# VH-VL binders against FAD synthase (ribL): the designs that were tried, part 23

Target 1, 153 residues: FAD synthase (ribL), of Halorubrum lacusprofundi (b9lsn4)
Amino acid sequence: MTRVVAQGTFDLLHPGHVHYLEDAATYGDELHAIVARRTNVTHKPAPILCAEQRRDMVAALTAVDEAHLGHPEDVFVPIQRLDPDVIVLGFDQHHDEADIAAALAERGIDCRVERASGRDPRYEDELLSSGDIVDRILKQRGSDCDGAREGQR
Below, E stands for the ipSAE of ESMFold2; O stands for the ipSAE of OpenDDE; V2 stands for 0.75 times the mean of E and O plus 0.25 times the DockQ between their complexes.

## First folded at step 18 (VH-VL; framework fv_ofatumumab)

Design v4 (from t2 with heavy chain K30R, light chain D93E; at its last look DockQ between E and O 0.83; V2 from the best seeds 0.81)
Fold by ESMFold2, look of step 18:
Structure v4 (fold): chain C 153 residues (1-153), chain A 123 residues (1-123), chain B 107 residues (1-107)
Amino acid sequence: as target 1 above (153 residues)
Amino acid sequence: EVQLVESGGGLVQPGRSLRLSCAASGFTFRDYSMHWVRQAPGKGLEWVSVITYNSGTIGYADSVKGRFTISRDNAKKSLYLQMNSLRAEDTALYYCAKDMGYKSSWFYGLDVWGQGTTVTVSS
Amino acid sequence: EIVLTQSPATLSLSPGERATLSCRASQSISFYLAWYQQKPGQAPRLLIYDTRYKATGIPARFSGSGSGTDFTLTISSLEPEDFAVYYCQQGNEEPYTFGQGTRLEIK
C-alpha cells in the first residue's frame, strides 16, 4: 500500500485543483490531502474561506481518500504523522523538488517527491486559479468608485 | 437540530452484559466518526472507544479492550456499545459523542454529546 | 498511553478576573488538543480544538495556546457562567485520553 500526500491551500475550488489531486492519486493507492491553515499561506493573499470549510470540500472529492488540516507553524507535522511514501507538488507550486527532498531528509522522512502535471484549459472563459475567480468576482460585483474604500453592496 | 440519544443503561450484576444504543438525528451520520465517553460518579471524563466514519479504524481504552465492542449501523443512524464481563469499575454515565471532522479518521474534537445513559454494576 | 495532567486542580477566582488553566502531556502531542467545559448535570461542551481554534458559538474571551507538551486555556475576563469544570483531551493518538479536570470556582 502506497500512501501519497498532496498539499495546498485549496481555497475557491477549480478544475486545476481537481486535476492536481487526480494526478497525485495516480502515484499510489491512498491519496491524503493536507489543507493549509491561514497562517501557512504567506506567498499570496489570505484565503477567502476558512481552513475547515476548505478541508471539507477537498474531503468530498472522489480522488481524495482523506483530507487533513495542516499545522499552523510547521508544515511537516501532518506529513510526519501520515508517514507517506510519495509527496506530489502542484504544477505551479513555488517549491523546488530538491529543496523539499532535502527538508524531508533532514527530518528523517523517507519519501519520494514528485510534481503533478498542469491542466490544459477545456472551455472558453475557464478559470483555473482561485485568484482568477476572485478577480472575476471583483470585476463583475465589486465597487466601481475611485479613491474610496468600498465593498460590494 | 443535531441530537444524540443514548439508551440501554441499567443495573446489572458483575460479569453480566449490557448493550448501549445511541440514536443520531439532524446530521449525515455516516460521514462522522463516533465515540463513547464515560464519567464515573463524581469523577472526570474517560474516553472509552471510537469507530471512524468508514469503520476503517476502531479503538478502545485499555480498561475495556477485549470486553467492549463498538459498532455502527449507518442505515439506522445508530451507534452501539456491547459491554461484556462488566465490573464494578465500569459503573458510569455513558455518553455518545460525535467527532466534528467531516469524513475524517483524525480526531479534532467532540462537538455534539448525548445526555448519557447510566450503567450501574453492583452485586 | 498519553497522560494529561491539568493544574491547578481547583482555581478560585472572581468574575472579571483572568483565568489560566494548564494541561501538560506526558509526551508530545504536537498541537492535537481539545478543551471542554462541563457544568453539573450537563454534557461537556467543546470550546477549543487543535490547541487554539474555537468551536462554533464560543465567546471571544476563550483562547488556547501551547505546543508539544504544555498547553493553556485562557479566559480573559471571567463571566458568572464560566465557573465550571474544564477538561483537556489529546487527539494525537489512541487512546484519546482526557485530563483529570480543573474546577474553576467562584472565590
Scores: ipSAE 0.733, ipTM 0.895, lowest interface PAE 1.1, mean pLDDT 92
Fold by OpenDDE, look of step 18:
Structure v4 (fold): chain C 153 residues (1-153), chain A 123 residues (1-123), chain B 107 residues (1-107)
Amino acid sequence: as target 1 above (153 residues)
Amino acid sequence: EVQLVESGGGLVQPGRSLRLSCAASGFTFRDYSMHWVRQAPGKGLEWVSVITYNSGTIGYADSVKGRFTISRDNAKKSLYLQMNSLRAEDTALYYCAKDMGYKSSWFYGLDVWGQGTTVTVSS
Amino acid sequence: EIVLTQSPATLSLSPGERATLSCRASQSISFYLAWYQQKPGQAPRLLIYDTRYKATGIPARFSGSGSGTDFTLTISSLEPEDFAVYYCQQGNEEPYTFGQGTRLEIK
């Protein structure tokens, strides 16, 4: 059995995430997703949703066999626990394959590193990043006065 | 309301068998790993067994290995513990507990507990 | 199996005081540690999971810390309802062993 690991923030799930995880699943028999803790997210704004909620959403996807919470400080701890055969990086993840491979080797993990393909928008106004979703929300709903929200409760 | 209710406890003689049941409600039972934990009178907690959400993995404490069998029926939202060859040291309050991990074989923590069912093994 | 040793066995404090409970593992368990509270005649209640994260409904006065082999549960200011037995449990590997417990009693 080939165990595959995908990792990410997976905030505000969108079709880009689904594509990433589906592509990752093709590299083996079992896909494990590692959901990053907020404290480990330093290259972009903090996620809107808590890690547990993000995990639950990821775990509900058909391509994902299991989803796990990451370590608050060391991304390799869950990887070591999983002992995967393949790590699949996201298309737009800033990690270098060689760097990850070297880090795995240093930890005695025999795992190859692959990169998933990207996904282009398929529909008008489709959003494929959490940031873009947030921006659209702010644009459309940010001007809503607090008074109107109280009336809907 | 999320709830676990144990049953099947009782007084038995050494060497006898007993089957515990745990009925789950208020959550999607099939999506969570389930555990048995026991507590002897006036003693601490002892982990007994785990069955993952999809029954893919089962584990036992050494103290019960070969004698106890954990199983689950997701359709009935029920957890079971078949206890064979019971010993005096098996005397305890038996809790069923839910792991908080959603569709995970990993242990996170037991966030829901039943009130327990008492098993007394005595001659 | 991984042995968890809790200390002290008994801790006597007054309401308003700070409580510090220790859990030490016989080998590294990374951050896979949970804390429970058990009151007399009740089932255990999950307080902390993954060393530092509070379960739902757990008051802010409870906090967890540590890594590897040394872990701590801290209650910043004790409330009367906090006097109970506390257990740690490791989730790094089976069997998922408990510590022997720390009894927090009122002074």
Scores: ipSAE 0.864, ipTM 0.932, lowest interface PAE 0.5, mean pLDDT 95
ESMFold2 (binder alone), look of step 18: mean pLDDT 95; pTM 0.962

Design v5 (from t2 with light chain N92D; at its last look DockQ between E and O 0.80; V2 from the best seeds 0.79)
Fold by ESMFold2, look of step 18:
Formats: sequence, structure tokens, C-alpha cells
Structure v5 (fold): chain C 153 residues (1-153), chain A 123 residues (1-123), chain B 107 residues (1-107)
Amino acid sequence: as target 1 above (153 residues)
Amino acid sequence: EVQLVESGGGLVQPGRSLRLSCAASGFTFKDYSMHWVRQAPGKGLEWVSVITYNSGTIGYADSVKGRFTISRDNAKKSLYLQMNSLRAEDTALYYCAKDMGYKSSWFYGLDVWGQGTTVTVSS
Amino acid sequence: EIVLTQSPATLSLSPGERATLSCRASQSISFYLAWYQQKPGQAPRLLIYDTRYKATGIPARFSGSGSGTDFTLTISSLEPEDFAVYYCQQGDDEPYTFGQGTRLEIK
């Protein structure tokens, strides 16, 4: 049995996330997703949704066999516990594949590193990032304060 | 209202068998791993057994391995513990407990407990 | 099998004081540790999981910390309802053992 690991924040789910997980699943028999836990970082943008909710949403996706909560400081803690055969990086994830492979080897994890394919837009008004979804919400809901904003052109 | 209700406890002689049941309500039973935990009179908690939400992993404490069998029936929303070759040391209050993890084979914590059912093994 | 040793066995304090309860594992369990409270005649109540994350409805005065083999439950200002027995449980590897308990009693 070939165990595949994917990792990400998976905040506001979008088709890019689903594509990543579906593509990652093709690398083996079981897909395990690690959902990042970064709620203790006060100076960085926090995810909109709590880690438990994000994990539950990922666990419900057909492509995902198991979803796990990550470690708040060390992403390799759950990876080491899983002892996977393959880790699949997201298309846009800014990781050095050699650095990931070295960190895996240092921990005694015999694991291949791959990268998922990207997802092209398929629909007219499709949003493919959590940031784009947030921006759309702010544009549509953030303009309700007309009384405070009168005089702006 | 989330509830777990154990039943089937009683007084039995050493070497005999007993079957515990746990009826679940108020949550989607099939999506959660379930555990048995026991507590001997005046003593602490002892983990006994787990069955994962998909029944893919079953685990036992060393003290009961080979004698106890955990099972679940998702259609009846019920958890079972078949206890064979009972010993005096098995005397305890037996709790049914729910793992908090939705569709998770990893253990996080037992967030819902029943009231327990008492098993007494005595000559 | 992973053995969890809790200390002290009994902790005698007054309402308003800070309680610090220790749990030590016989081998590293990373951070996979839960804490429970149990009052006489009641089932245990989950307080903390994965070392530091509060279960639903747990008051802010409860917090958890630690890693590897050494873990701590802290109650910042004791309320009368906090006097109970506390257990840690590891979730790293089966069997998912409990510590022997710390009895927090009113002085």
C-alpha cells in the first residue's frame, strides 16, 4: 500500500484545493492530508476558519482518505508519524523540493517528493484562491457603510 | 442531545462471559471512532479498546487482548464489547466514549462519555 | 506501552490560587496529549487535546503546555468547581494509556 501526503492550509475551499488533492491521490492508494495549524501566529494573516473546521471539510472530500491536524511549529511531526511513501507539493507552493527531501531524509523518512499540476480556470466567474474569495466578499459586503463613506467618488 | 448509554453489566463468576452494549444518539455515529474505558473501584482510568469509524483499525489494551472483542453496528448506532474469560481484575465501571475526530483514525480526545455500566467478577 | 506519570499525586490549594499539574511520558509522544477532569460519581470531562487546545466549553483559566515527554496543565485561578481528579492521556501510540491521576483538593 502506497501512502501519499498532501499539506496545506485549506482555508476557504476552492477548485484549486480540490484539484490538488485529486491529483495527489493519483500517486498512491491512500491520500492523507495534513491541515496546517497556525492559529498562534499573531503577526501573520490568520486563516478565516479554525483548523478543526478546515480539517473536517478536507476529510469530507472524496479524494481524501484521512485528514489530520498539523503541528503548530513543525510540519514534519505529523509527516513522521504517518511515514508516507510520497509527499505531493501543491503547484504554487513555494518550497524547495531538495530542502523538503533533505528534511525527510534527516528524519529517516524514505519518501519521494512530487508536485501536483496546476488548475486552469474552467468557468467565467471562477475564483481559484482563498484570497480572491475574501476580496470578492469585501467588495460586495464591505460597501454597506454608505453613510460613513459619502463624499468618496 | 448527544448521548451514550451503556448496558449489559452485572455480576458474573470468573471464567464466564459478558457482552456490553452502548447505544448512541444525537450525532452521526458512523463518522466517529469509539472507545471503551474502564475504572476499577477507587482507581484511575484504564483505556480498554478502540474501533475506528470505518472499522479499519481495532486496538486493545494488553490486559484484555485475546479475551475481549470490540465491534460496532452503524445501522443500529451501537458499540459492543464481548468479554470472555473474565477475571476478578476485570471488575470495573465500563464507559463507552466517543472520539472527537470526524472521520479520523488518529486519536485526539474523548469528548463524550456514557454513564458507565458496572461489571463485577467474583466467586 | 507508554507510561504516563502524573505529579503531584495530591495537590492541596485554595480557591483563587494557581494550580500546576504535571504529566511525564516514558518516551516521546510528540504533542499528542489530552487532559480530563473527573468529579466523584461522574464521567470524565475532556479539557485539552493535542497538548494545548481547549475542548468546547472549557473556561479560559485552563491551559496546557509541553512537548516530547513533559506536559503541564495550568489552572490560573481556581474556582470551587475545579477541585477534582485530573488525568492525562496520550494519543501517540496504542494502547492509549492514562496517567494515574492528580487529586486537586481544597485546603
Scores: ipSAE 0.753, ipTM 0.896, lowest interface PAE 1.0, mean pLDDT 91
Fold by OpenDDE, look of step 18:
Structure v5 (fold): chain C 153 residues (1-153), chain A 123 residues (1-123), chain B 107 residues (1-107)
Amino acid sequence: as target 1 above (153 residues)
Amino acid sequence: EVQLVESGGGLVQPGRSLRLSCAASGFTFKDYSMHWVRQAPGKGLEWVSVITYNSGTIGYADSVKGRFTISRDNAKKSLYLQMNSLRAEDTALYYCAKDMGYKSSWFYGLDVWGQGTTVTVSS
Amino acid sequence: EIVLTQSPATLSLSPGERATLSCRASQSISFYLAWYQQKPGQAPRLLIYDTRYKATGIPARFSGSGSGTDFTLTISSLEPEDFAVYYCQQGDDEPYTFGQGTRLEIK
């Protein structure tokens, strides 16, 4: 049995995440998703949702066999526990495959590193990033919050 | 309300068998790993067994391995513990406990406990 | 198996004081450590999971920390309802062993 690992923040799930996880699932027999803790998310804004909620949502996806919470400080702790055969990086993740491979080797983990394909928008106004979703929410609903505060005065 | 209710405890002689049941309600039982934990009178907690949400993995404490069998019926939202060859040292309050991990075989923590069912093994 | 040793066996304190409970593992474990509170005649209650994260409904005065072999549960200011027995449990490897417990009693 080939065990595959996908990892990410998975905040405000969107079709991009689904595509990533579906693509990752093609690399083996069992897909495990690792959901990053907020403390490990340093390259982008902090997730809106707590890690547990993000995990639960990811776990509900058909492509995912199991979802796990990441370590708050060391991303390799859950990877070591899983001892995967393949790690599939997201198409837009900034990690270099060679760097990850080297890090795995240093830890005695015999695992190959692959990268998933990206997904193009299929629908008008489709959003494929959590950031874009947040921006749209602010644009559409942000002005409403200012109006509700004026009415309670 | 999330609830676990144990049953099946009683007084038995050494060497006899007993089957414990745990009825779950208030949550999606099939999505969570379940555990048995026991506590001898006046003693600490002892982990007994685990069965993952999909029954893919089962584990036992060495003290009960070969004698106890954990199983589950997701349709009935029930957890079971078949206890064979009971010993005096098996005397304890037996708790059914839910792992907090959703659709995970990993241990996170036992966030829901029943009130327990008492098993007394005595000649 | 991984043996968890809790200390002290008994801790006598007064309301308002800070409580520090230790759980030491016989070998290094990951962050899969939980803490429970048990009051007389009651089932255990989950306090902390994954070393530092509070279960739902757990007051802010409870906190968990640690790594490797040394883990700590801290109660910043004891309330009368906090006097109970506390257990740690590891989920790093089966069997998922408990510590022997620390009894927190009122001085």
Scores: ipSAE 0.883, ipTM 0.935, lowest interface PAE 0.5, mean pLDDT 95
ESMFold2 (binder alone), look of step 18: mean pLDDT 95; pTM 0.962
ESMFold2, look of step 19: ipSAE 0.705; ipTM 0.891
ESMFold2 (binder alone), look of step 19: mean pLDDT 95; pTM 0.963
OpenDDE, look of step 19: ipSAE 0.863; ipTM 0.930

Design v6 (from t2 with heavy chain S104T, light chain E94Q; at its last look DockQ between E and O 0.78; V2 from the best seeds 0.77)
Fold by ESMFold2, look of step 18:
Structure v6 (fold): chain C 153 residues (1-153), chain A 123 residues (1-123), chain B 107 residues (1-107)
Amino acid sequence: as target 1 above (153 residues)
Amino acid sequence: EVQLVESGGGLVQPGRSLRLSCAASGFTFKDYSMHWVRQAPGKGLEWVSVITYNSGTIGYADSVKGRFTISRDNAKKSLYLQMNSLRAEDTALYYCAKDMGYKTSWFYGLDVWGQGTTVTVSS
Amino acid sequence: EIVLTQSPATLSLSPGERATLSCRASQSISFYLAWYQQKPGQAPRLLIYDTRYKATGIPARFSGSGSGTDFTLTISSLEPEDFAVYYCQQGNDQPYTFGQGTRLEIK
């Protein structure tokens, strides 16, 4: 049996996430998804949704055999527990494959590193990132957050 | 209202059998792993058995392996524990407990418990 | 099997004090540990899972910490309703063993 791991935040689910997970699933017999927990990194926005909700949504996807909550500090803890055969990186993830491979070797994990294919837009108004979804919500539904405003602004 | 209600406990002689039942309500039973946990009089908690949401994994404590059988019936929203070859040390309050994790075989914690059913094994 | 050893066996404190309860595993369980509270005549109540995450409805005064083999439940300022027996449980490997309990009693 070939065990595949995918990892990500999976905040507001979008077709890019589904494509990533479906593509990752083709690398083996079982797909396990690791859902990152909230971080205090001040230079990046925190996820909108709590980790448990994000994991539950990923677990409901047909391509995913199991979804797991990640470790708050060390992303390799759940990977080590799973002992996968393949880790599939997201198409746009900035992680260096060599760095990931080195970290796996340090932990005694004999695991191949692959990268998923990208998803091109299929529909005119399709949003393919959680950030784009948040931006759309703020543009359409955001309230005045820093001062007095007159009428409709 | 999420509830677990155990039944089937009683007083039996060593070597005999009992079947415990647990009726679940107020949640989607098929999506959660279920456990049995027991507590001997005046003692601590002892994990007994698990059956995962999809019945893909079943586990037992060494003290009961080969004698107890866990099963579930999702249509009846019921969990069972068949207890054979009962011994005095099996005397305990038996709890049915729900795993908190939605559609997962990983264990996180037991968030809903029944009130338990008492099993007494004595001559 | 993984043995969880809780200490102290009994902890006698007054309301308003800080309680620190220990759970030590016989081998690494990474961070896969849950904590429960049990009052006399009641079923256990889940407090914390994965070492540090509170279950629904658990007050802010409860916190968990640790990793590997050494874990701690802290109650920052004891309330009268906190006097109970506390159990840890590991979820790393079956059997999912409990510790033997710490009885937190009013001094």
Scores: ipSAE 0.667, ipTM 0.881, lowest interface PAE 1.6, mean pLDDT 91
Fold by OpenDDE, look of step 18:
Parts: C-alpha cells; sequence; structure tokens
Structure v6 (fold): chain C 153 residues (1-153), chain A 123 residues (1-123), chain B 107 residues (1-107)
C-alpha cells in the first residue's frame, strides 16, 4: 500500500483544495491530509477557522482517507508518524521539493516528493484562494456588519 | 446531547464470560473511534481497547489481549466488549469513551464518557 | 508499552494557588498527550489534548505544555472545584496508557 501525504492550511475550503487533494490521491492508495496549526502558518495570514474545524472539513472530502492535525511547531512530526511513501506539495506552496526531500532524508524517512497540478477557474466568479474569499466577504458584507449588531440587543 | 450509556455489567465467577454494551447518542457514531477504559475500585484508569471509526484498526491492552473482543455496530450506534475467561483482576467499572478525532484512526483524546458499568469477578 | 509516570502522587494546595502536575513518559510520545480530571463518583473529563489544547468548555486557568517525554499540566489559580484526581494519557502508540494519577487535595 502506497501512503500519500498532503499538507496545508485548508482554511475556508474551496475547489482549489479539492483539486489538490484529488490530485494527491492519484499518487498512491491512501491519502492522509495534515492540517497545519495556526502557529505553524507563518507565510500567509492566519487561518480564519480553527485547526479542528479545518481538519473535519478536509476529512469529509471523498479523496481524503484520513485527516490529521499538524504539530504546532514541527511539520515533520506527523509526517514521521505517518511514514509516507509520497508527499505531494500543493501547486502554490513555497516549499522547494529538494529542500523537503533533504529534510526527509535527514530524518530517515524514505519518501519521494511530488507536486500537484494547479487548477484554473472554471466559472466567472470562482474563487480559488482563502484570501480571495475573505476579501470578497469583506467587500460584500463588511458594510453590513455595522447595522445588524444593533438589532439583536 | 451527546451521551454514552454502558450496560451488561454484573457479578460473575472467574472463567465466565460477559458482554458489555454501550449505546451512543447525540453524535455521528460511525465517524469516531471508540474506546473501553476500566477502573478498578479505588485505582486509576486503565485503557482496555480501541476500535477505529471504520473498524480498520483494533487494539487491546496486554492484560486483556486474547480474552476480550471489541466490536461495534454503526447502524445501532453501539459499542461492545466481549469479555471471556474473566479474572478477578478484571473487576472494575468499565467506561465506554468516544475519541474526539473525526474520521481518523489517530488518538486525540476521550472527550465523551459514559457513567460506566460495573463488572465484578468473584468466586 | 509506554509507561507514564505522574508526579507528585499527591499535591496539597489551597484555593488561589498555582498547581503544577508532571507526566513523564518512558519514551518519546511527541506531543500526543491528553489530560483528564476525575472527581469522586464521576467519569473522567477531558481537559487537554495534544499537550496544549483545551477541550471544549475547559477554563482558561488550565494549560498544558511539554514535548517528548516531559509534560506538565498547570492550573494557574485553583478553584474549589479543581480538587480532584488528574490523569495523563499518551496517544502516540498502542496501548494508549494512562499515568497512575495525581491527587490534588485541599490543604
Amino acid sequence: as target 1 above (153 residues)
Amino acid sequence: EVQLVESGGGLVQPGRSLRLSCAASGFTFKDYSMHWVRQAPGKGLEWVSVITYNSGTIGYADSVKGRFTISRDNAKKSLYLQMNSLRAEDTALYYCAKDMGYKTSWFYGLDVWGQGTTVTVSS
Amino acid sequence: EIVLTQSPATLSLSPGERATLSCRASQSISFYLAWYQQKPGQAPRLLIYDTRYKATGIPARFSGSGSGTDFTLTISSLEPEDFAVYYCQQGNDQPYTFGQGTRLEIK
């Protein structure tokens, strides 16, 4: 059995995440998703949703066999536990494949590193990033938040 | 309300068998790993067994391995513990417990407990 | 199996004081440790999972820390309802063993 690992923040799930995980699943027999803790997300804004909620949402996806919470500091701890055959990086993840491979080797993990393909928008208003979703929410609903809190008191 | 209710406990003689049941309600039972934990009178907690949400993985404490069998019926939202060849040292309050992890084989923590059912093994 | 050793066996403190409970593993369990509280005649209650994260409804005065083999549960300021027995449990490897417990009693 070939075990595949996908990693990410997976905040505000969108079709880009689904594509990533589906593509990752093609590299083996079993896909495990590792959901990053907030403290381990330093290269982009902090996720809106807690890690547990993000994990639960990821776990509900058909392509995912299991979803796990990451380590708050060391991304390799859950990887070591899983001992995967393949790690599939997201299309837009900033990690270098060679760097990850070297890090795995240093830890005695015999795992190849692959990168998933990107997904293009299929619909005119489709959003494929959590950031863009947040921006749209703010644009459409940000002005309304001032009025609705007065009525429920 | 999330609830676990154990049943099936009682007084038995050594060497006899007993089957415990745990009825779950208030959550999606099939999506969570379930555990048995026991506590002898005046003693600490002892982990007994686990069955993952999809029954893909089963584990036992060494003290009960070969004698106890954990199983589940997701349709009935029920967990079971078949206890064979019971010993005096098996005397304890047996808890059914839910793992907090959603659709995972990993252990995270037992966030829901029943009130337990008492098993007494005595000659 | 992984053996968890809790210390002290008994801790006597007064309300308002800080409580520090230790759990040591016989081998590394990474961060896969949970803490429970058990009051007399009650089932255990999950306090902390994955070393440092509080279960739902757990007061802010409870905190967990540690890694590898050494873990700590801290209660910053004891409330009367906090006097109970506390257990740690490891989830790194089966069997998912418990510590022997620490009894926190009122001085």
Scores: ipSAE 0.875, ipTM 0.935, lowest interface PAE 0.5, mean pLDDT 95
ESMFold2 (binder alone), look of step 18: mean pLDDT 94; pTM 0.963

## First folded at step 19 (VH-VL; framework fv_ofatumumab)

Design w1 (from v5 with heavy chain K30R M100F, light chain K54T; at its last look DockQ between E and O 0.78; V2 from the best seeds 0.79)
Fold by ESMFold2, look of step 19:
Structure w1 (fold): chain C 153 residues (1-153), chain A 123 residues (1-123), chain B 107 residues (1-107)
Amino acid sequence: as target 1 above (153 residues)
Amino acid sequence: EVQLVESGGGLVQPGRSLRLSCAASGFTFRDYSMHWVRQAPGKGLEWVSVITYNSGTIGYADSVKGRFTISRDNAKKSLYLQMNSLRAEDTALYYCAKDFGYKSSWFYGLDVWGQGTTVTVSS
Amino acid sequence: EIVLTQSPATLSLSPGERATLSCRASQSISFYLAWYQQKPGQAPRLLIYDTRYTATGIPARFSGSGSGTDFTLTISSLEPEDFAVYYCQQGDDEPYTFGQGTRLEIK
């Protein structure tokens, strides 16, 4: 049986997350998702939601067989425990495939590294990032110096 | 609200059998892994058995393997422990416990416990 | 089987003091360790999971640390209700063994 790992923050779930996980699932029989702890999220704003909630939401997605909480310092700890056949990186994740493959080999993990396809917008007002969702909320529901009556929906 | 209630304990002779039950309420039973943990009088905790939320993995402590069988009935929201060939060293308070991991085969921690049911194995 | 050895067996302290409880595993368990508190006549209560994450409703004075084989539960300033028996449990591999316990008692 082919075990696939996907990894991400998965903060406010959006169609980009669903596409990533659905695409990752096509690489094998069992998709395991690793949900990053806050300390692992250094390349973008800290997540809005706690790790346990983010993991539970990912675990509920049809494409995901199981979701797991990540390690606070070493992202490879849960990967070693899972011993996957394939790791699928997100389309826009900043990791270099060769660097990940080297890190896996250094740890004795026999695992192929792939990268998921991107998702094009499908609907005119679709939001495809947690940042965009936060921005929309602040514009529609937040107080701002010039934010009153800024949006129409 | 969230509760686990064990039953089926009692006094029994060595070599006999008992079946423990654990009734769950206040949470979606089928989505969580369940454990049995026992504690002999005046002693520490001893892990006994696990059955994962999907029943895909069943595990036992070496001391009970081959004699005890864990099972679950999701429709009845119930966990069971069939204990055969009981020995004096099986004398303990038996706890039913829930892992907090939603739809997870990984162990996180036992967040809900029953009050236990006492099993005494004596001639 | 992974053996967890807790030390000390008994720790005698006064309210307001800092408690440090040790749990050592016979092989690496990465960080898959939980801590429990048990008072006489009660079921255990989950304190910490995955080495350092506090369970729901646990006071901030409880914290966990460690990795690999060496783990610590710290209670920063003891309250009267903290005097109890504490157990560690590893979740890395079956059987999910407990340590033998540390009894934290009032001086």
Scores: ipSAE 0.735, ipTM 0.900, lowest interface PAE 1.1, mean pLDDT 92
Fold by OpenDDE, look of step 19:
Structure w1 (fold): chain C 153 residues (1-153), chain A 123 residues (1-123), chain B 107 residues (1-107)
Amino acid sequence: as target 1 above (153 residues)
Amino acid sequence: EVQLVESGGGLVQPGRSLRLSCAASGFTFRDYSMHWVRQAPGKGLEWVSVITYNSGTIGYADSVKGRFTISRDNAKKSLYLQMNSLRAEDTALYYCAKDFGYKSSWFYGLDVWGQGTTVTVSS
Amino acid sequence: EIVLTQSPATLSLSPGERATLSCRASQSISFYLAWYQQKPGQAPRLLIYDTRYTATGIPARFSGSGSGTDFTLTISSLEPEDFAVYYCQQGDDEPYTFGQGTRLEIK
């Protein structure tokens, strides 16, 4: 049995996440998704949704066999527990495959590192990032929030 | 309302058997691992058994291994504990408890507890 | 099995005081430690999961911390309803063992 791990923030799920996880699932028999804690999210805006909610949403996807919460201090703790055969990186994740492989080796984890393919837009106005979704929301609904604050004064 | 209700406890002699049941309501039972925990009179908590949400993994405490069998019926939203070869030391209040983890085989903590059912093993 | 040892066995404090409860593991464990509160005649209630995260409905005065073998439950300012027995439990490996408990009593 080949165990696969996918990792991510998975905030405000979109078709890009679905594609990533479906692609990751093709590398083995069982896919485990690890949902990052807010403390692990560096150089990006903090996720809108709490880790538990993000986990629950990811776990509901057909491609995912199990979903787990990440470790707030050490991203390798869940990986060590899972002892996966394959780690699949997202297509837009900035981590280098070789760097991850080296880190795993240093920890005595025998796991190969792969990278998932990206997803091309399939229809007009498709949003394939959480950031873009946030921006769209602000653009369309941001003006409504300003009006509600004026009414409470 | 999320609720667990245990039943099946009673007074039995050593060597006899009991079957405990736990009826779940208010949550998607099939998506959560379930546990049994017991508490002897005036004592602390003792973990007894776990069955994962999909019944893929089962675990027992050494004190009950080979004698107790945990099972579940997701359609009936019910958890069971078959207790065979009961001993005096099995005397306790038995709790069924829900794992906090959603569709996970990992332990995350027990966030919902029943009120327990009392098992007394005495000659 | 992983043995959890709680200390002190009994803690006597007054309302408004800070309570610090310890749970020590016989071996290093990962992040998977839970804390429970149990009042007389009641089922346990989950307070903390994954060492430091507060369960739903639990007051902010409860907090968890720790790593390796040493873990702590802190109650920043005791309320009258906080006097109870507290248990830690590890989920790192089966059996998912409990500590023996700490009784928090009113001074």
Scores: ipSAE 0.857, ipTM 0.926, lowest interface PAE 0.5, mean pLDDT 94
ESMFold2 (binder alone), look of step 19: mean pLDDT 95; pTM 0.963

